VH-VL binders against b9luv3. Designs and how they scored, part 35

Target 1, 134 residues: b9luv3
Amino acid sequence: MVSLGLVVARFNDSVTEPMAEAAREAATDRDAVIVDEVSVPGAYDSPLAADRLARRDDVDAVAVVGAIVTGDTDHDHVIASATADKLTQVSLDRDTPVTFGVSGPGMSGAEARERIDKGADAAEAAIDLADELD
Key: E = the ipSAE of ESMFold2; O = the ipSAE of OpenDDE; V2 = 0.75 times the mean of E and O plus 0.25 times the DockQ between their complexes.

## First folded at step 21 (VH-VL; framework fv_vedolizumab)

Design m1 (at its last fold request DockQ between E and O 0.73; V2 from the best seeds 0.73)
Fold by ESMFold2, look of step 21:
Structure m1 (fold): chain C 134 residues (1-134), chain A 122 residues (1-122), chain B 112 residues (1-112)
Amino acid sequence: as target 1 above (134 residues)
Amino acid sequence: QVQLVQSGAEVKKPGASVKVSCKGSGYTFTSYWMHWVRQAPGQRLEWIGEIYPGDSNTYYNQKFKGRVTLTVDISASTAYMELSSLRSEDTAVYYCARGKWTYRTGDYMDVWGQGTLVTVSS
Amino acid sequence: DVVMTQSPLSLPVTPGEPASISCRSSQSLLWSRGKTYLNWYLQKPGQSPQLLIYGISNTFSGVPDRFSGSGSGTDFTLKISRVEAEDVGVYYCMQSTHYPYTFGQGTKVEIK
């Protein structure tokens, strides 16, 4: 059984809450358990929360879900790149899989909803990595 | 109890605009979608668009894009639909409806306003 | 746009008998990961629509158990096991899998 930490960004919650629902369903379908769920203001705030979860002995992997849709394409790409870089650093520093399910960047607000499945993808990838690299 | 109360009937000339209000009560206004749907006399329901007050995320039926604007006033728990460049074909009852979206079951409109008749007459 | 086609368009019924309404979509309503978003509404004469069924088969709170929904892909059905006089009105299916959301043309249920 994989023990998963989940980080959910609140920004754009009409998208991120469905992404979190998708992640929770995916975890249940894989017989994984979410041992803790942390809410953060935005995706850029997720690396600290992911680090705190990844330090725990009872967390095998961390999935992060968020939406990066502000209408400012330059800002969205900066946030996405910085977030992905820091989450990768957490993963390497903690020797713990950390996945990033993101709706955006480079999408209109209307298009972001179509990518809600990225929440499920992040949870599944975290579980797969925990199993494969164990 | 959850209620949606809409503004009263409007009579407009072609080319004018109309702004219909929808006041929500009995629930957390920022946590549910607000949909707008219209029904011309004797015709099927037609979806206009939706807005999420919590993050202002807004989707429009492209048939109305350029003529419709959805907005909210969170402090008044009120949603607005403004339709411009009115034509006689826009004569309809306009409904607001609260939307509940879940990943498992999708979007569904569980509470509806009483409707606002907009008549476009030359 | 996804076209929703209902049949029959007019359904006269005798109270106590069963009724069935078909709704077909012009394209699959299957979304990613097996999700399908199809709802049923009833509009009684002079009233706003009211939700009956959501997510194909989930009965909304307060809706009598004589109503049930089923279907998949492009073919969906609303069933009323024993029609009552209070069930008259126009029944609409609505899909929310694809933007824009679209309704069927309606099925008018009336007492004969």
Scores: ipSAE 0.617, ipTM 0.866, lowest interface PAE 1.5, mean pLDDT 90
Fold by OpenDDE, fold request of step 22:
Structure m1 (fold): chain C 134 residues (1-134), chain A 122 residues (1-122), chain B 112 residues (1-112)
Amino acid sequence: as target 1 above (134 residues)
Amino acid sequence: QVQLVQSGAEVKKPGASVKVSCKGSGYTFTSYWMHWVRQAPGQRLEWIGEIYPGDSNTYYNQKFKGRVTLTVDISASTAYMELSSLRSEDTAVYYCARGKWTYRTGDYMDVWGQGTLVTVSS
Amino acid sequence: DVVMTQSPLSLPVTPGEPASISCRSSQSLLWSRGKTYLNWYLQKPGQSPQLLIYGISNTFSGVPDRFSGSGSGTDFTLKISRVEAEDVGVYYCMQSTHYPYTFGQGTKVEIK
């Protein structure tokens, strides 16, 4: 059984909470367990939380969900890039799968809604990596 | 108990604007969607749009082509629907309704306001 | 826009008898990963609509178990096992899979 850590960036909660739901459901469907869930203000804040989870012996992989919608900030691309880069760094440094389930940038609110399943994708990817790289 | 109380009936002339209010109580205002639905006399229900007070995310029925503006006052737990460039066809009872969106069930409206009659006539 | 078509539009029923209302969508209400979003509402005479069923088959709190919903894809059904006088009103299906959300024409349930 794969044990997951889940990081939820709460900015745009109307989308990110459903993304978290999707991740939780995906974990259940794959007979994985979410051993801890951490909420952070925004996607940019997720690397630290992911790192903390990845350091734990009881965590096999970390899934990060969030939504970066265009118009919320002038730096949506910078935030997305920085977040992706640092999450990758966490994964490598901790030798623990960290999956990127953050939607955007260059995305409208409607597009964000349509991409809620990215949360499930992130969870499944985390499980797959945990299984494959174990 | 959860309750939505809407503002009173409005009578407007064509071309004018109307702003209907909907005050929520008995629940966390920022954690639920607020939908707006109207019903013209003898017609089916028509979805106008929705807004999530927690992050101001808003979706509109494009049929209204920018005539509708949804807003909220979190401090007052009140949602507003403004419809501009009113036409006679806009005559209807307008409802606000609390909505919840889950991954499993999608969007549903579980509590409705009492409705606000908006009459547009010359 | 997704067109929701209900049948029948008028449904006279004798108290104690079952009732069934059909709702069909002009396109599939399948969203992703098997998710399909369809609700049923009842508008009693002179009242605001009220939720009966959400997510195809979930009975809303306080709604009698006489009401049940089923369906998939483009075909959905609301069933009332035993119609009571208090069930009189107009029933609407509503899809919430595609924007804009759309309602059926409504089915008027009356007592014979």
Scores: ipSAE 0.899, ipTM 0.952, lowest interface PAE 0.5, mean pLDDT 96
ESMFold2 (binder alone), look of step 21: mean pLDDT 92; pTM 0.949
OpenDDE, look of step 21: ipSAE 0.892; ipTM 0.949
ESMFold2, fold request of step 22: ipSAE 0.527, 0.538, 0.570; ipTM 0.837, 0.838, 0.848
ESMFold2 (binder alone), fold request of step 22: mean pLDDT 92, 92, 92; pTM 0.946, 0.945, 0.944
OpenDDE, fold request of step 22: ipSAE 0.896, 0.874; ipTM 0.950, 0.940

Design m2 (at its last look DockQ between E and O 0.61; V2 from the best seeds 0.66)
Fold by ESMFold2, look of step 21:
Structure m2 (fold): chain C 134 residues (1-134), chain A 122 residues (1-122), chain B 112 residues (1-112)
Amino acid sequence: as target 1 above (134 residues)
Amino acid sequence: QVQLVQSGAEVKKPGASVKVSCKGSGYTFTKYWMHWVRQAPGQRLEWIGEIYPGDSNTYYNQKFKGRVTLTVDISASTAYMELSSLRSEDTAVYYCARGKWTYRTGDYMDVWGQGTLVTVSS
Amino acid sequence: DVVMTQSPLSLPVTPGEPASISCRSSQSLLWSRGKTYLNWYLQKPGQSPQLLIYGISNTFSGVPDRFSGSGSGTDFTLKISRVEAEDVGVYYCMQYTHYPYTFGQGTKVEIK
């Protein structure tokens, strides 16, 4: 049974809260348990929360869900890249899988659904890694 | 009790604009989608778009080609639909409806306003 | 846009007997991870629509147990096991798997 930590960014909660629900459902469907959830203001704030969860002996993996607003600005791209880089560092430092489900704005219905699915994807990837590296 | 109350009927000439209000009560306004749906006389329901008051995330039916604008006033717990460049075929009852998106079952419109008749005639 | 086609469009019923309404989509409503988003609404004469069934088969709170929904892919069905006089009105299926969300033409249920 995999024990997950979940980090949820509050920014753009019309997307991130459904992403978190998708992550919770994916965990339940895989017979994993979410042992703790941490809410943070935005995706850039997630590495500290992920680190605190990944330090715990009762956490096998961490899934992070967040949204990045895009308007083709270099700033949004830099924020997403920096966040992913720091989450990868947390994963390596703590020897604990850390996955990042990130969603940007979309103009189509397919993109809207895909954004929410990324929450489930992040949880499943975290569980898969925990199982494989066990 | 959850309730949506819409503004009163409107009569407009072609080319004008109309702005319909929808005041929500009995729930956390910023945590539910607000949908807009219209029904021309004797015709099926037609989805116009949706807005999430908490972050202003907004999706539109492309049929309206940018003629519709959805907005919210959080402090008044009120959503607005503005439709511009009105045509006679825009004559319909316009409904607001509260929706909750869940990953398991999707978005469903569980509470509807009473409807606002908009008549467009020359 | 996904076209939702209902049949029959008019359904006269005898009270106490079952009724069945079909809804067919022009595209599969099956989404990633097996999700399908299809609702049923009832619009009684002179009223706003009301939710009956969501997510194919989940009965909304306060809806009588004589209503049930089923289906998959492109074919969906609403059943009323024993029609009552209060069930008259126009029934709509609605899909929200694909943007934009779309409704069927409606099925008018009336007492014969």
Scores: ipSAE 0.523, ipTM 0.835, lowest interface PAE 1.9, mean pLDDT 89
Fold by OpenDDE, look of step 21:
Structure m2 (fold): chain C 134 residues (1-134), chain A 122 residues (1-122), chain B 112 residues (1-112)
Amino acid sequence: as target 1 above (134 residues)
Amino acid sequence: QVQLVQSGAEVKKPGASVKVSCKGSGYTFTKYWMHWVRQAPGQRLEWIGEIYPGDSNTYYNQKFKGRVTLTVDISASTAYMELSSLRSEDTAVYYCARGKWTYRTGDYMDVWGQGTLVTVSS
Amino acid sequence: DVVMTQSPLSLPVTPGEPASISCRSSQSLLWSRGKTYLNWYLQKPGQSPQLLIYGISNTFSGVPDRFSGSGSGTDFTLKISRVEAEDVGVYYCMQYTHYPYTFGQGTKVEIK
């Protein structure tokens, strides 16, 4: 049985909560268990939480879910890039799968809604990696 | 007890604007969607739009072509629907309805306001 | 927009007898991973609509078990096993898979 850590970026809660639900459902469907779930304000804040979870011996993989919706500036791209980069770094440094279930950048709220399944995808990817790399 | 209480009936002239309020109580206002639905006499229910007070995410029925504006006052737990450039065909009972969207269930409107009659007449 | 078509539009029933309402969508309401979003509402005379069924077949809290929903894809059905006087009103199906959300024409259930 794979043990997952789940990080949920709460910014755009109307989308990210369903994403988290999707991740939880996916974990259950795959007979995995979420041993801990950490909420963070936004996607940019997720690397630290992911790192904390990845350090734990009882965590086989970490799934990170969030939604970065386009604003008036390129700030969404900056956040997405930084987040992706650091989550990758956490995965490598901790030798623990960390999957990127953060939607965006460059998408509208409606597009974010259509991508809620990315939460499930992230959970499944985390489980697959945990199984494969074990 | 969860309740939605809407503002009173409105009578407007064509071309005017109307703003209907919907006050929620008995629940966490920022954790539920607020839908707006109208019903013209003898017609089917028509979805206008929805707003999530927690992050102000908003979706509109494009049929209204920018005539509708949904807003919320979190401190007052009140949602507002403003419809501009009123036409006679906008005459209807307007409802606010609390909605919950989950991955499992999707959207459902479990609590409805009492409705607000908006009459557009010259 | 997705067009929801109900049948019949008028349904006179005798108390104690079953009733069935059909709802057909102009396109599939399947979203992803088996999720299909279709609700049923009842609007009793002089009242606001009220939720009966969500997610095709889930009975809302407080709704009598004589109400049931079924279907998939584009065809959906609401059934009342034994119609009671309090069940009089207009029933609406509603899809919330595709924006904008759309309702059926409504089915008026009356007592014979």
Scores: ipSAE 0.840, ipTM 0.931, lowest interface PAE 0.5, mean pLDDT 95
ESMFold2 (binder alone), look of step 21: mean pLDDT 91; pTM 0.934

Design m3 (at its last look DockQ between E and O 0.64; V2 from the best seeds 0.75)
Fold by OpenDDE, look of step 21:
Structure m3 (fold): chain C 134 residues (1-134), chain A 122 residues (1-122), chain B 112 residues (1-112)
Amino acid sequence: as target 1 above (134 residues)
Amino acid sequence: QVQLVQSGAEVKKPGASVKVSCKGSGYTFTKYWMHWVRQAPGQRLEWIGEIYPGDSNTYYNQKFKGRVTLTVDISASTAYMELSSLRSEDTAVYYCARGKWTYRTGDYMDVWGQGTLVTVSS
Amino acid sequence: DVVMTQSPLSLPVTPGEPASISCRSSQSLLWSRGKTYLNWYLQKPGQSPQLLIYGISNTFSGVPDRFSGSGSGTDFTLKISRVEAEDVGVYYCMQHTHYPYTFGQGTKVEIK
């Protein structure tokens, strides 16, 4: 049985909460268990939480869910890039799968709704990686 | 007890605007969607749009072509629906309804306001 | 827009007898990963609509178990196992898979 850590970026929670639900459902469907779930304010804050979870011996993989919706500036791209980069770094440094279930950038609220399944995808990817790389 | 209380009936002239309020109580206002639905006399229910007070995410029925504006005042736990360029066809009872969206069930409107009659007449 | 078509539009029933309302969508209401979003509402005379069934077959809290929903794809059904006088009103199906959300014409249930 794969043990998952789940990081949920709460910014745009009308979308991210359903994404988290999708991740939880996916984990259940795959007979995995979420041993801990950490909420963070936004996607940019997720790397630290992911790192903390990845350090745990009882965590096989970490799934990170969030939604970066486009604003009036390119700030969403900056956040997305930084987040993706650091989550990758956490995965490598900790030798623990960390999957990127953060939607955006360049995405509207409507587009974010359409991509709620990315939460499930992230959970499944985390499980697959944990199984494969074990 | 969860309640939605709407503002009173309105009578408007064509071309005018109307702003209907909906005050929520008994629940966390920022954690539920607020839907707006109207019903013209003898007609089916018609979805206008929805707003999520927690992040101001908003979806509109494009039928209204920008005539509708949904807003919220979190401090007052109140949602507003403004409809501009009123037409006689806009005569209807307007409802606000609390909505919850889950991955499993999608949207459902579990609590409704009492309705606000908006009459557009020359 | 997705067109929701209910049948019948008028349904006179005898108390104690079962009732069935059909709702058909102009396109599939399947969203993703098996999720399909269809609700049923009841509007009693002179009242606001109230939720009966959500997610096709989930009975809302406080709704009698004589109400049930079923269906998939484009065909959905609301059933009342034993109609009571308090069940009089107009029933609406509503799809919320596709924007904009759309309602059926409504089915008026009356006591014979």
Scores: ipSAE 0.888, ipTM 0.949, lowest interface PAE 0.5, mean pLDDT 96
Fold by ESMFold2, look of step 21:
Structure m3 (fold): chain C 134 residues (1-134), chain A 122 residues (1-122), chain B 112 residues (1-112)
Amino acid sequence: as target 1 above (134 residues)
Amino acid sequence: QVQLVQSGAEVKKPGASVKVSCKGSGYTFTKYWMHWVRQAPGQRLEWIGEIYPGDSNTYYNQKFKGRVTLTVDISASTAYMELSSLRSEDTAVYYCARGKWTYRTGDYMDVWGQGTLVTVSS
Amino acid sequence: DVVMTQSPLSLPVTPGEPASISCRSSQSLLWSRGKTYLNWYLQKPGQSPQLLIYGISNTFSGVPDRFSGSGSGTDFTLKISRVEAEDVGVYYCMQHTHYPYTFGQGTKVEIK
């Protein structure tokens, strides 16, 4: 049974709350347990929370879910890239899988539902890595 | 008590615009979707779109793209639907409805406004 | 858009007897990971719609347990185990697995 940590960003909660629900359901469907959740203001704030979870003896992997606003600035892409880079660093430093489910603003009905599924994808990827690397 | 109270009936001419208001009370306005749905006389319900006041996330029915705008005023706990370039087929009762969306079971639009009749005639 | 087709469109009933309303979608309402988002609403004469069933089979708070929903894929059913006089009105199914949300034509339930 895989034990997960879950990090949930609060920003854009019309998307991130459903993403977290999807992640929790995916964990249950895979016979995994989420041993702790950490809420952070935005996706950029997630590396510290992921580090706290990844250092725990009872956490086999960490899934991070968040949404990035893609407005008229390039710094949203910089924030997403910097977050992904730091989460990768946490994963390597802690020798613990850390996955990042992130979505931008939806533009269509199909995209709206796909954004939510990325939360489940992150949880499943974390579980897959924990299983493969154990 | 959760309530949605809509603005009064409107009579408009083709080409005009209408803005219907929907004031929510008795709940945390920023934590529920606000949907807009219309019903032309003798016809089925037709979904117009939705907006989440907490982050302004908005989805529109493509049939209304370019003519409808959904907005909110959080300080007044009020949602607005503005429909422009009105046509006779826009004559309908317009409802607001709040919804809570969950991944497991989807949206349940649980509280509806009383409806606002918009009549478009020359 | 997903077209929702209800049957029957008119359903006269005697109080105490069961009633069944079907709702068929023009495409599968099964989304990724087994999710289906299908609701039932009742619009009583002169009133706004009210929620009865959400997520296929979950009865909304305060809705009598004589109402039940079932189905999968493209075929869905609302059942009323014992119709009461206050159950008259127009019943709508609504899907929101796919955007836009779409409603069926309605089934008018009336006392005979």
Scores: ipSAE 0.682, ipTM 0.875, lowest interface PAE 1.1, mean pLDDT 90
ESMFold2 (binder alone), look of step 21: mean pLDDT 91; pTM 0.942

Design m4 (at its last look DockQ between E and O 0.80; V2 from the best seeds 0.75)
Fold by OpenDDE, look of step 21:
Structure m4 (fold): chain C 134 residues (1-134), chain A 122 residues (1-122), chain B 112 residues (1-112)
Amino acid sequence: as target 1 above (134 residues)
Amino acid sequence: QVQLVQSGAEVKKPGASVKVSCKGSGYTFTSYWMHWVRQAPGQRLEWIGEIYPGDSNTYYNQKFKGRVTLTVDISASTAYMELSSLRSEDTAVYYCARGKWTYRTGDYMDVWGQGTLVTVSS
Amino acid sequence: DVVMTQSPLSLPVTPGEPASISCRSSQSLLWSRGKTYLNWYLQKPGQSPQLLIYGISNTFSGVPDRFSGSGSGTDFTLKISRVEAEDVGVYYCMQSTKYPYTFGQGTKVEIK
């Protein structure tokens, strides 16, 4: 049985909570268990939480869910890039799968709604990686 | 007890604007969607739009072609629907309704306001 | 827009008898990973609509178990096992799978 850590970026909660639900459901469907779930304010804050979870011996993989919706500036791209880069770094440094279930950038709220399944995708990817790399 | 209380009936002239309020109580205002639905005499219910007070995410029925503006005042736990460029066919009872969206069930409206009659006539 | 079509539009029922209302969508309400979002509401005379069924088959809290919902794809059904006088009103199906959300025409249930 794969043990997952789940990081949920709460910014745009109307989308990210359903993403988390999707992740939880996917984990259950795959007979995995979420041993801990950590909420963070936004996607940019997820790397630290992911790192903390990845350090735990009882965590096989970490799934990170969030939604970066386009604003009036390119700030969403900056956040997305930084987040993706650091989550990758966490995965490498900790030798623990960390999956990127953060939607965006460059999307509207409506587009974010359509991508809620990224939460499930992230959980499944985390499980798959844990199985493959074990 | 969860309640939605709407503002009183409105009578408007064509071309005017109307702003209906909906005050929520008994629940966390920022954790539920607020839907707006109207019902013209003898017609089916018509979805206008929804807003999530927690992040201000908003979706509109494009039928209204930008005439509708949904807003919220979190401090007052109140949602507002403004409809501009009123026409006679806008005459209807307007409802606010609390909504929950889950991955399993999608959107559903579990608590409704008492309705606000908006009459548009010359 | 997704067009929701209910049948019948008028349903006279004798108390104690069962009732069935059909709701058909103009296109599949299947969203993703098997999710389909369809609700049923009842609007009693002179009142605001009230939720009966959500997510096709989930009975809302406080709703009698006489009410049940079923269906998939484009065909959905609301059933009342034993109609009571308090069940009089107009029933609406509503899809919340695609924007904009849309309602059926309504089915008026009356006591014979």
Scores: ipSAE 0.889, ipTM 0.948, lowest interface PAE 0.5, mean pLDDT 96
Fold by ESMFold2, look of step 21:
Structure m4 (fold): chain C 134 residues (1-134), chain A 122 residues (1-122), chain B 112 residues (1-112)
Amino acid sequence: as target 1 above (134 residues)
Amino acid sequence: QVQLVQSGAEVKKPGASVKVSCKGSGYTFTSYWMHWVRQAPGQRLEWIGEIYPGDSNTYYNQKFKGRVTLTVDISASTAYMELSSLRSEDTAVYYCARGKWTYRTGDYMDVWGQGTLVTVSS
Amino acid sequence: DVVMTQSPLSLPVTPGEPASISCRSSQSLLWSRGKTYLNWYLQKPGQSPQLLIYGISNTFSGVPDRFSGSGSGTDFTLKISRVEAEDVGVYYCMQSTKYPYTFGQGTKVEIK
């Protein structure tokens, strides 16, 4: 049974809360347990929360869900790239899978909703990695 | 308990604008979508758009070509729909409706306002 | 835009009889991971619409058990097992799977 940490970015909670719901459903469907959830203001703030979850010996993997859709496409790409880079660093430093389900960048607010299932994708990928690398 | 109360009927000339208000009570205003839907006499319901007061996220039906603006006043628990460049085919009853979106079931409108008749007449 | 087409458009009924309303979409309403977001509303004469069914088959709180919904893909059905006089009005299906959200033409249910 995989034990997950879940990080939820609150920015655009009309999108990110549904993404978290999708992640929780996916974990349940895979018989995984979410041992802790951490909320952060935005996706850019998620690496610290992911690091603290990934340090725990009772966390097999971390899934991060967030939305990066401010309407400024260049700014959104910078945020997404910086976040992904830092989350990858956490994963390598802690020897713990860290996945990133993101709605955006480069999308309007309307398009962000179409990718809510990326929350489920992040949870499933975290579980798959924990299983494959364990 | 949950209630949506809309502003009264309006009569407008072509080319004018109208702003309809919708006051919510009995629920946490910032935790539900507010939809706007219209119905011309004898016609089907037509979705105009939705706004989430909690983060101001807003989606519009492209049919209205930027003529619609949805806003909220959180302190007054009131949503507004403004429709500009009015024409005779905009004559309709305009409804606000509260929505709850979930990943399992999607968006649905569980509480509706009483409707606001907007008449556009030369 | 997804076009929703209802059949029949007019449905005269005798109280106590069953009724069935069909709703077809111009494209599949199957969203990622098997999700489909289809709702049914009733607009009684002189009233605002009211929610009956959401997410294809979930009966909204306070809606009588005689109402049920089913379907998948492009074909959806609302059934009333035993029509009552209070059930008269116009029934609309609505999809919220794809923007913009769209309604069917309505099915007017009347006592005959």
Scores: ipSAE 0.578, ipTM 0.849, lowest interface PAE 1.6, mean pLDDT 90
ESMFold2 (binder alone), look of step 21: mean pLDDT 92; pTM 0.947

